# VH-VL binders against DNA-3-methyladenine glycosylase 1 (mag1), part 12

Target 1, 206 residues: DNA-3-methyladenine glycosylase 1 (mag1), of Schizosaccharomyces pombe (q92383)
Amino acid sequence: TKAEIHLSGLDENWKRLVKLVGNYRPNRSMEKKEPYEELIRAVASQQLHSKAANAIFNRFKSISNNGQFPTPEEIRDMDFEIMRACGFSARKIDSLKSIAEATISGLIPTKEEAERLSNEELIERLTQIKGIGRWTVEMLLIFSLNRDDVMPADDLSIRNGYRYLHRLPKIPTKMYVLKHSEICAPFRTAAAWYLWKTSKLADYTK
Short names: E, the ipSAE of ESMFold2; O, the ipSAE of OpenDDE; V2, 0.75 times the mean of E and O plus 0.25 times the DockQ between their complexes.

## First folded at step 4 (VH-VL)

Design A59 (framework fv_polzastobart; at its last look DockQ between E and O 0.07; V2 from the best seeds 0.00; counts 0 for: pae E 5.1 > 2, placed apart)
Fold by ESMFold2, look of step 8:
Structure A59 (fold): chain C 206 residues (1-206), chain A 127 residues (1-127), chain B 107 residues (1-107)
Amino acid sequence: as target 1 above (206 residues)
Amino acid sequence: QITLKESGPTLVKPTQTLTLTCTFSGFSLSTSGVGVSWIRQPPGKALEWLASIYWDDDKYNNPSLKSRLTVTKDTSKNQVVLTMTNMDPVDTATYYCAHSSEYDFWSGYYDYYFDYWGQGTLVTVSS
Amino acid sequence: DIQMTQSPSSLSTSVGDRVTITCRASQGISNYLAWYQQKPGKAPKLLIYAASTLQSGVASRFSGSGSGTDFTFTISSLQPEDVATYFCQQYDSYPWTFGQGTKLEIK
């Protein structure tokens, strides 16, 4: 409700968008997935469509026999060929090993620890990991850590959302999105959600 | 293994309201990104998307049907219900329900294609 | 609404031949295009999504290509079980729309 009121009060464009899309329905995660598990899922998804990525991730998740996701120590010590058999490229395997080592060293926090860290602290720490970019951390913040004030400005759907919102002749830059989303604080996650919904609107044109 | 099955009347009189139920297994509408859609196919004609409902209660109706459509879900029963008012003989078709996903945040792609379909149920509108 | 136009409307060819079906969108849809096979009396079956990605369990003789407005579906070596109607579907913009179909016959 507070996010809808804030966004609707910004200008006529936001008021119209909130009215067209309707009530904000946040995707609150209740899952106890650790950040390293989510980051491995993100690596599996890189440059792949969802079905192919899910197949790779599910094969990897099934390696452990005790019903638990592989531990960081198990991943650190895992044979290259086992990871190749899941479908990971050599580059992705390097990223998985880096994620495991970063988890053991404490660079990647537990979920409980992460809930007490700021968005900026998490972005700074996690982007040090090879293969993990800012967009990936922003998705973790929104969908796994339930953060309310995240704007993934380099997301193509967000940029196209601003093209629709401001009736621009072509897709705006990432910097345009960063500047124009400042007024959406502290509800930038809700703003992103509305921008992601623009492609479903009847008058949307790519 | 994802399965869907349509149930409801096979014969409806003009002006009556059609109610169809999709019962599914192998997935839950509590799962993020998941949706169930209704699609129909008149005999010998193209498929027409009718309505969709997603895990987050997003509901979409084909604008061409002038809000004749209502879609609801009962997550505890693994069911989705389509209601279509003011049936006309031109609405005679096989009605399908299908599984789809909305958005995969890790891949950055969205998946509004229909990957698993029910067998379909023929609904005839005649007096 | 985005109109999807398929050609040809029907096609007859021999077992082992290469089959090509085209689908044209009335506006750009990037690669948000799916292909379905529908055998008589059966529900459609998804073959291809994202214009070129093969659905799991689908035979490798099926393929797709294209982006923007022009898309092609190919069967590299036609088999007897491939007699069906084939549909394209765009999922770029609401409402989701289907092509009118291409009926494929053998002989």
Scores: ipSAE 0.069, ipTM 0.640, lowest interface PAE 5.1, mean pLDDT 87
Fold by OpenDDE, look of step 8:
Structure A59 (fold): chain C 206 residues (1-206), chain A 127 residues (1-127), chain B 107 residues (1-107)
Amino acid sequence: as target 1 above (206 residues)
Amino acid sequence: QITLKESGPTLVKPTQTLTLTCTFSGFSLSTSGVGVSWIRQPPGKALEWLASIYWDDDKYNNPSLKSRLTVTKDTSKNQVVLTMTNMDPVDTATYYCAHSSEYDFWSGYYDYYFDYWGQGTLVTVSS
Amino acid sequence: DIQMTQSPSSLSTSVGDRVTITCRASQGISNYLAWYQQKPGKAPKLLIYAASTLQSGVASRFSGSGSGTDFTFTISSLQPEDVATYFCQQYDSYPWTFGQGTKLEIK
């Protein structure tokens, strides 16, 4: 792929990493889920292992009377106790309510609208929502909107990836990642993918 | 290299309890995100997920069999044990243990496919 | 529980032919679908995850597509070693469930 070629051509470190990991196989989203749904999933997943988050999320999805994902209006009006019963913390419930309100108001765009907005615009727009940080939006960009040029520099695994890539004695800072990943453009998502894979490599050390 | 191997009795009488052990190598259940699952397959039939256990000792069982299933781990031995009570001939199947690992940070889903499997062990329930 | 229905249940094709297997979920599962190959007497082997991502080491002739409820598994050019039963599996919702399988043979 173009991404592989680009990354492999950056330097010997990237060349080696690309070779070790193999072909770029991104997890592309094929279903058009609305951003508010993905953000809710994100919130559900915060500070939880995926299996626990999934359990909560599945319970939440099942609340809807029509068998569909709850609408923003339904979420807005949903009883606190119901949401608690799903396993959401009070903090997360507040975030969910904020997401619902923001969706209703149009602050959170539809999928169709989101596809027309730049990464920066979406980050600026969505980080206004309670409980939604830059990292969350970056995940949305990568896994939901299939953006090709996103580097989630705050991600600990990404930072550890650079620790591996550059053979650093310590985990680098976010700024380090941002600076050194600029050359990965316009395929920083692919770069992130490879960095995430570093922990799977045989010579990876914590 | 990740490997898994199932061990235990291959013949069980009805109403008895089945105990299977999964011994694995190439990974550790002390590693965050790692899970081991049990899946069974009756002869000539579809696969059925039974249970999963993770590094943090969190467990998930198939609701249809939940009351009969117990899964435990011994991290130091790289073993996972499945116990299934009140066995019936309908429980005759090849039982597999399998490895799962989280793929992305966004989901809660990607660690629920099984990338490495044991060879399986056929368990026959018969009088 | 989410039911996964595969089609066809069995098929016989010739070497070199394009093979298409379908898996339908009883409800939307996004792209949280895996495909497995199981040869006789062997354990299932993961081929595809996330509906369309090839597992490392899997031949490029295998592919997957789809989202929501309808998914397709494709072998671009059937090889003799591809004789097996193929299963889809959803991991969108607990409990995780498998399709009934598609037995693939060569004429």
Scores: ipSAE 0.024, ipTM 0.538, lowest interface PAE 5.0, mean pLDDT 91
Fold by ESMFold2-Fast, scan of step 4:
Structure A59 (fold): chain C 206 residues (1-206), chain A 127 residues (1-127), chain B 107 residues (1-107)
Amino acid sequence: as target 1 above (206 residues)
Amino acid sequence: QITLKESGPTLVKPTQTLTLTCTFSGFSLSTSGVGVSWIRQPPGKALEWLASIYWDDDKYNNPSLKSRLTVTKDTSKNQVVLTMTNMDPVDTATYYCAHSSEYDFWSGYYDYYFDYWGQGTLVTVSS
Amino acid sequence: DIQMTQSPSSLSTSVGDRVTITCRASQGISNYLAWYQQKPGKAPKLLIYAASTLQSGVASRFSGSGSGTDFTFTISSLQPEDVATYFCQQYDSYPWTFGQGTKLEIK
């Protein structure tokens, strides 16, 4: 692929990593949910282990009377205690209500509208919402909107990937990742995938 | 080289409690992200997931079984124990334990598929 | 719960044939789908996860595709050792659920 050729050509470290991992084959679905639904899923995962977040999100989905994910209007009007019963903290409920209102007002675009906006425009727009940080929007960009030039630099797995790539004695900072990943553009999502894959290599820990 | 093996009674009377033990090797339940699950299969029928337990004692039980299920672990012995109360003839099945997959960064969630399975133990519920 | 429906329930075909099995989810599950092979009297064996990713050590004649609600499992050239029941499993939404199985036999 174009991404494999680009990354392999950057330097000897990237050439070696691409060769060791092999073909760029990300596990991304072709079915895309509306952005507000994905943001709600991401909020459920904040400051929780992914298993607990999954349980909370799945309970939330299951309270719909028609088996459909709740609409923004339904979420706006939903009783606080019903949302608490799913496992959401008061802070997260506040974020879910903010997501619903931002969707109704058009600040959070539909999937079709989002496809016309740049990564930077979406990050700037969506991080205005209470409880939505840059990492949350980056996950939306990668997994929901299939963007190819996203580097989630604050992600622990990505930072550990750079430790492996550059043979560093310890895990680098977010700023280190941001600086050194600039050369990976316009395929930074593929770069992130390769960095994540380092955890599967035999020599990862040494 | 992950291996799992189920053990416990092969015959249980109606209303009794079933206790099954899964003994494993090649991994530890103290390792972050690792879990063990129980799945059953009535003769000639589909697979049904029952319960999972993870390294941090996080537990999932199938809601359809109305809290009849308890899953516990003994990390030092490499064992996971499933307890199912109020057994009925319809619970006759082969019971499997399986290794639960690790975290998938790209999905933002743990992989909840089962990559290594025990051989299974047939439990018959009859008088 | 997400209901997984497999088609066909059973099929019989010849060595060397291309075999296709379908799995349909009652709601969208993205690509959170696994395929298992269960030979008579044996435990299930994972063949495919994430709808299309082949498990290590599994023969390349097995493949998977699809996303959302419709998924396909294919054996490109059937071998005698492939006689088994095949199950799909969704892992998008708790509780995890399996299809009813497709029994594959050789003529």
Scores: ipSAE 0.017, ipTM 0.500, lowest interface PAE 6.9, mean pLDDT 84
ESMFold2 (binder alone), look of step 8: mean pLDDT 90; pTM 0.928

Design A61 (framework fv_faricimab_arm2; at its last look DockQ between E and O 0.09; V2 from the best seeds 0.00; counts 0 for: pae O 9.4 > 2, placed apart)
Fold by ESMFold2, look of step 5:
Structure A61 (fold): chain C 206 residues (1-206), chain A 127 residues (1-127), chain B 108 residues (1-108)
Amino acid sequence: as target 1 above (206 residues)
Amino acid sequence: QVQLVQSGAEVKKPGASVKVSCKASGYTFTSYYMHWVRQAPGQGLEWMGWINPNSGGTNYAQKFQGRVTMTRDTSISTAYMELSRLRSDDTAVYYCARGSEYDFWSGYYDYGAFDIWGQGTMVTVSS
Amino acid sequence: SYVLTQPPSVSVAPGQTARITCGGNNIGSKSVHWYQQKPGQAPVLVVYDDSDRPSGIPERFSGSNSGNTATLTISRVEAGDEADYYCQVWDSSLDHYVFGGGTKLTVL
């Protein structure tokens, strides 16, 4: 792809990483999901490994008798203890309730509406929601809206990816990631994808 | 033993409808996409669409939009494909096939292979 | 719409190597799956995700995918490998799966 060509041409570190990981295959859902669903997935994933986050989400979506993801109205009216039983912390439950209210009010757009908004507009607008930080919106941009130039610089796995890529003695700061990922534009989402894959490489160290 | 067992052969007249069933056993029915694929005599494979048995959500190939309906009954682990307003060129073997395990919560969506196929259901459309 | 192009037929002698190609624009960016279908039977998955084999498929079946061409390779071809072979990808632009037209492998 254009992204693989761009990244592998940046320097020897990127060239090696692209070769080790292989072809870029964007993370895309076969099913179209509304932004509030992805925001809830991202909240579930906050500060958790993917296995733990998957367990919480699977319990949450199983609440519905018809197998559909809970509607914003269902989430608004959902009993706190039901959400606790899924494994959500009290703080995450507050975030889910805020997402539901913001979806009902229209602050969280439909997917169709969101596709017409810039990354910057979505970040500024959605981070006003209690419990929703920049990282959470960046997950929406990458996984629901398929935006090509997003670097989640504060993501721990991305920072560890740069530690691997540049053979650093310790995990770099988010500012290090922001600075060094500038050359990856306009394909920073592909760069993030490769950095997320570093933990699966044979010579990776924690 | 993981298997998909389909309903028996059908003979239909043009303009009629057909509903093919696909019963899953040996695995968690609601955890995997179910696909429908057809093959006209002497021809290649043609994807018709998928159903997510957990949500009931569907996605149909454009060619069949408006004529195909995919449903499921989770209580008996059975998927259904109904094709309406049949024409003679709908004569084919219809397969159900198990797709990938869906994973909404990971950063990796697997555009997976069809690893288990039903035996096929011959549908003949003739006047 | 995304198009996968396969040769209509390939002939090889027993014990030789068969290579069945699947052409598509930038197919190297997609996961390619391969199915074997013998007359009167349902397809059987023989290679998935470009190069992985399902349990029970002989190691002589292998795959590769780069640029505009994916290839199914069958080493030490046996008479029992005579079948139709189909490649498959997901077309994200139309949100549907696409099969190649199929390749008949003849073992002579």
Scores: ipSAE 0.012, ipTM 0.589, lowest interface PAE 8.6, mean pLDDT 87
Fold by ESMFold2-Fast, scan of step 4:
Structure A61 (fold): chain C 206 residues (1-206), chain A 127 residues (1-127), chain B 108 residues (1-108)
Amino acid sequence: as target 1 above (206 residues)
Amino acid sequence: QVQLVQSGAEVKKPGASVKVSCKASGYTFTSYYMHWVRQAPGQGLEWMGWINPNSGGTNYAQKFQGRVTMTRDTSISTAYMELSRLRSDDTAVYYCARGSEYDFWSGYYDYGAFDIWGQGTMVTVSS
Amino acid sequence: SYVLTQPPSVSVAPGQTARITCGGNNIGSKSVHWYQQKPGQAPVLVVYDDSDRPSGIPERFSGSNSGNTATLTISRVEAGDEADYYCQVWDSSLDHYVFGGGTKLTVL
């Protein structure tokens, strides 16, 4: 509601978009997991059919001592062949082990530590890890850490959203998005959701 | 009227490169992954890789790693597949095909079926 | 490397039921898609996610998938069904799509 009031009050373009799309209803999990677990889930399950992802994670959980999600130490020390047997590709195994090592070293903070860090501090820290780009961290911020002021300006769907919002002849640059989304603070996550929603509107391609 | 229209047939010498285009229409180009599949004469289908038209991110089959490059131009809703250091056994029909819908807000997509295919581009490599 | 095994050919009389199998280790844990390809044409999706049909595909096309075998079933076969059929899965271990070798369906 606060985000809807803020955005609809910015200008006529935002007022129109908020009215067309309706209530801000993001699909975000209420479960607060450790950052390393969410990063591993994000990397391991990306580009997998849900059936395959469920099978892999069921096998992965089965090899832990307590049937719980494996600890960073367990993942670091896990045999390559055992992880392969769960269904992970060699590339994803490398990423999972990198996440585990970064968690053990303290580069990936605990949930409690993460709550005290800014969005930019988390981006700076986590993008140092091989296989973790800015986009992956922004998704962690939005969906796992429930941050309300994140603008994934490099995402083409968001840039296309600005084309629609401002009725531009071409898709704008990342810099255009960054500049024009400043007024959406501190609700840039809601702004991003509305921009993404433009792809679902009947006149999106016009 | 969802369509994928590919560039015309190519004849190349061994060692050359070929760049095939695939123009999408009738849907939001950036909302669906684009796959490339080839088929040598009298042979079966072989997956080469995909590109996320939204991010520009790619994933290539191991066999083609180092020789294939997939790109896109969102201003004209067109995907490209470039194969370098061509050999005679690269002679094949090359297809683009639409994969799973990319949902930005969810951040992920499922690897689903290829529901729309381009007409194919015949690439002949001969010396 | 993961392999999908299809019979190279299947023959069926008009009006009969054709069954095309796709064998793979633990394929029942994967989603199987099926494509029809006629000479000189691009493949056409006929069944996806084991048993679902795209809009425009006749109800006589159906699929199943369990254990180590997926099956494409074409009931009341017509001459126009004569084509090559390919099964396909995503393999998470290889991080890529795998196609079967194809089955030529002959209607005589």
Scores: ipSAE 0.019, ipTM 0.575, lowest interface PAE 5.4, mean pLDDT 86
Fold by OpenDDE, look of step 5:
Structure A61 (fold): chain C 206 residues (1-206), chain A 127 residues (1-127), chain B 108 residues (1-108)
Amino acid sequence: as target 1 above (206 residues)
Amino acid sequence: QVQLVQSGAEVKKPGASVKVSCKASGYTFTSYYMHWVRQAPGQGLEWMGWINPNSGGTNYAQKFQGRVTMTRDTSISTAYMELSRLRSDDTAVYYCARGSEYDFWSGYYDYGAFDIWGQGTMVTVSS
Amino acid sequence: SYVLTQPPSVSVAPGQTARITCGGNNIGSKSVHWYQQKPGQAPVLVVYDDSDRPSGIPERFSGSNSGNTATLTISRVEAGDEADYYCQVWDSSLDHYVFGGGTKLTVL
């Protein structure tokens, strides 16, 4: 792929990493979920095991009018105690309500609208919402919107990836990642993917 | 209950193609990698490849490159494995097996074990 | 290609402990999984990530992995434990899963 060729051509470290990991195989979403739903899922899943999160969502869907993921309006109007009974914490409920309101107001775009917005625009818009940080939006960009040029520098695994890539004695900072990943453009998502894979390499050390 | 149900036994002639189906139930089909493993009579297990049902991405064992095609239909939670240009040594029981759950928000896949297996599909290749 | 080596067969008396080895170059750096397969049945995961046990698998089944050898240990072996056992790893070099040749456990 173009991404592989680009990354392999950057320097010997990247060339080696691409060779070791192999072909770029992104986990891109084929599902057309609305951004508000993805954000809710992200917030709800924080500090939870996947199974636990799924159980909460199943309960959440079960209380909806149509048995599907609740609409922003439904979430806005949903009783706090009912949401608690689904398994959401008070903090998460607050975030969910904020996400719902932001969606209704148009701050959170539809998927179709999101496709027309830049990464930075989406980050700027969505991080205004309580409970939504830059990392969450970056994940949305990568996995939901299939953006090709995103480097989640705050991600610990990414930072550890650079520790591996550059053979650093310590985990580098976010700023280090941002600085050194600039050359990965316009394929920083692919770069991130390879960095995430570093922990699986035989010579990887914690 | 989590289960994988495969299609029935097949008898094929050399040079033909076979397509085995694997229907998943009891879990989110798109959240787990699906693997295919075959076993010739009296022989060991042989990994053929995996598919990410969410993205459709595949990874085939080198031995089967160019002959195997893994696909899925998410609407019915079904994975497919097609093997072409069949030969006698392709005679085996073919299994689908659920791999690890991947984290959607990190794309992380831990390359874990296969915890759920289909019942197997016997494919016989004979003249 | 990465190769896993298992003994073709292991025999044990009921009540005793069976040990099935899986050899591989620096296998200790990999996560090893173990499967049990009885005749005419699909494989069943009995140990994963070297030493973890799936729900429903008896505590008699345990695993270890270090150096160049992974070991599946079955304590207090029962007649029902007679089966083929396969070790498995993921190899990063080719991004492939690899199975051992399998070991036939016979309960005497």
Scores: ipSAE 0.010, ipTM 0.527, lowest interface PAE 9.4, mean pLDDT 91
ESMFold2 (binder alone), look of step 5: mean pLDDT 93; pTM 0.949

Design A62 (framework fv_faricimab_arm2)
Fold by ESMFold2-Fast, scan of step 4:
Structure A62 (fold): chain C 206 residues (1-206), chain A 127 residues (1-127), chain B 108 residues (1-108)
Amino acid sequence: as target 1 above (206 residues)
Amino acid sequence: QVQLVQSGAEVKKPGASVKVSCKASGYTFTGYAMHWVRQAPGQGLEWMGWINPNSGDTNYAQKFQGRVTMTRDTSISTAYMELSRLRSDDTAVYYCARDSTYDFWSGYSEYDAFDIWGQGTMVTVSS
Amino acid sequence: SYVLTQPPSVSVAPGQTARITCGGNNIGSKSVHWYQQKPGQAPVLVVYDDSDRPSGIPERFSGSNSGNTATLTISRVEAGDEADYYCQVWDSSSDHYVFGGGTKLTVL
């Protein structure tokens, strides 16, 4: 792919990493869903394998008429026990209620509106919601909005990935990652994926 | 080197409290969830709960709710697990363990496998 | 309460293949992790996310997970593989981790 060619061409360190890991194959949503739906899906997916998250999400979706995804208003008014029966913990239920309220108030944009907004504008907007941090929004950008130039620089596994890539004696700072990942543009999402894969390499801790 | 070093063995009487420490080094302490797992003599592993060292948020297994408290001190990269109202059946080795590095393929999982474990702290509860 | 079932023991001759099962209702929809524990030592992660292996773990260790059974497979078993093995999953309904009862692998 174009991303693999670009990253492999940056320097010998990136060329080696791309060769060791192989093809760029992230798990990304191919469906066009409203942002609140994807945020709820992201919450359901936290701490879970994708198969388990899909089962919870499908049960949740089935609560509404004809198996349609619940509206923000329905989620706001939904009984705690009904949500628990889908497989959500109390903490996740609180997050779902916060997402519903933020969607009703307009803080969480529609998909059409989101497509017109930059990565930074979406991050600034969505991190205002209780329980939604920058990392959660970056996951939404990568997995649901298919943004190809996102570097979750504060993520420790990304920082550890740079330790490995550059053979550093200790984990670098967020600022180090931000500076050194600029050359990966416009494919920083692919770069992030490769950095996450470093933990599976035989020499990761060496 | 990434490692977790726990406090030494404790002997307590029934009704007392015990506080086990787990000092992290070689990684950014605030970026990985810390779990606590115990193992009674001759028994299997039992998950007790976790703490997010960045936020201080905790989630405890139902069995321990009301008796366990998990805290951390970010200035010294140390996590703590305090178990109160001790009973003889709380005699066990207590482990701290780190959540592994996030895997993009896990569908946003923050609670991957436990990749780094402390050496364990033996807590004996006897009269 | 979600329960994982493991056989209490498995015996295998050196050089042969050991298979340790972990049974759970619809466990194939969950990510299964495997830990090795030797007497007096902390557990060591040997397989995660059903079939992936941490850096430093020999390729002899592999895993699979489908339906109601996950399996840890250790090929070309060595005496040093003798240990207790535990499977583990995240249970979304209770928002906690569940461990299997453990399997003692004996290399004869």
Scores: ipSAE 0.013, ipTM 0.496, lowest interface PAE 8.1, mean pLDDT 84

Design A63 (framework fv_temelimab)
Fold by ESMFold2-Fast, scan of step 4:
Structure A63 (fold): chain C 206 residues (1-206), chain A 126 residues (1-126), chain B 106 residues (1-106)
Amino acid sequence: as target 1 above (206 residues)
Amino acid sequence: QVQLVQSGAEVKKPGSSVKVSCKASGYTFTDYYMHWVRQAPGQGLEWIGAINPSGGSTAYNQKFKGRATITADKSTSTAYMELSSLRSEDTAVYYCARGSEYDFWSGYYDYYFDYWGQGTLVTVSS
Amino acid sequence: QIQLTQSPSSLSASVGDRVTITCSASSSVSYMYWYQQKPGKAPKAWIYAASSLQSGVPSRFSGSGSGTDYTLTISSLQPEDFATYYCQQSYSTPLTFGGGTKVEIK
């Protein structure tokens, strides 16, 4: 693909990584879910094993309208105890309420509206929401909105990927990742995908 | 349809080497990892290693380091596992298996062996 | 390396019985995979990602679990289910299998 050619041409380190991992094969959502729903799923997943997060999210998804995902208005008005019963912490409940309010106000766009906004606009807008950090928005951009030029620089696995790529003695900072990934544009999402694969390579040393 | 066809049974002397082949068909050979697993008579399954045929990268179980070599030939869609310095305890059925990779965003970035070869019995005896 | 311990190592059961097999990992894994193996045959993919049935696996089979503890259940054992079942993790290398649980006819 164009991304494979671009990355392989950057330097010997990237050429080696692309060769070792092979074909760029990202998994991306085929569903046209609304951004607020995906943000709520991401919040449920924070600091939890994926199975526990999925159980909480599935309980929440089924809580109203005979299995219909709760509307932003329903979430805004929902009792704390009802959300607590699904398994959300108080902090996460605050985040869900903030997501609901931001969706009602139009700060969180519809999927169709989001597809017309740039990465920078979505990051700037969505990170204003309590409990929604840059990483959460970057995951939405990559996996739900299919953006090709996103580098989640503060992701621990991405930083470990750069340690491997550049044979560093210690895991680098997010600033290091930001600086050194500039050359990967406009295919930084593909670069991130290759970096996430480094932990599965034969010569990966933690 | 997906098939993995392995080479026939081998009888080897201690100290020799054996090279088992696994010919893939019914899918794009370079899209999946190929793994090698062995099973001694009456015993459980033991992972030897894997290769990514696209990039040529390999991973090995440390127990087999220096003795096992896994290779792949893209032109014939065939993976190979060579085991050297054979001992009687290497007597086993050797399997190739295709590693299916799932969506890592949802936590499915693990490999799972969705198709297996029929196995190759390697007997090491004097 | 991550060690997988299966319990029981073997069991004897009758057709129609509910059978439960457990697999415990020495450290947390994201998912567990299960294989069915009959005498003289290669293992068959059976359950992936802890709870998803491989295409063609009967609905009487189910998988569950998270972290370190995983379970394979057969709700109503049938004659074709007598086999050895292996759990497997691919969370980290080396990839490891449980010791197997042999399900035998009583």
Scores: ipSAE 0.014, ipTM 0.478, lowest interface PAE 7.8, mean pLDDT 84

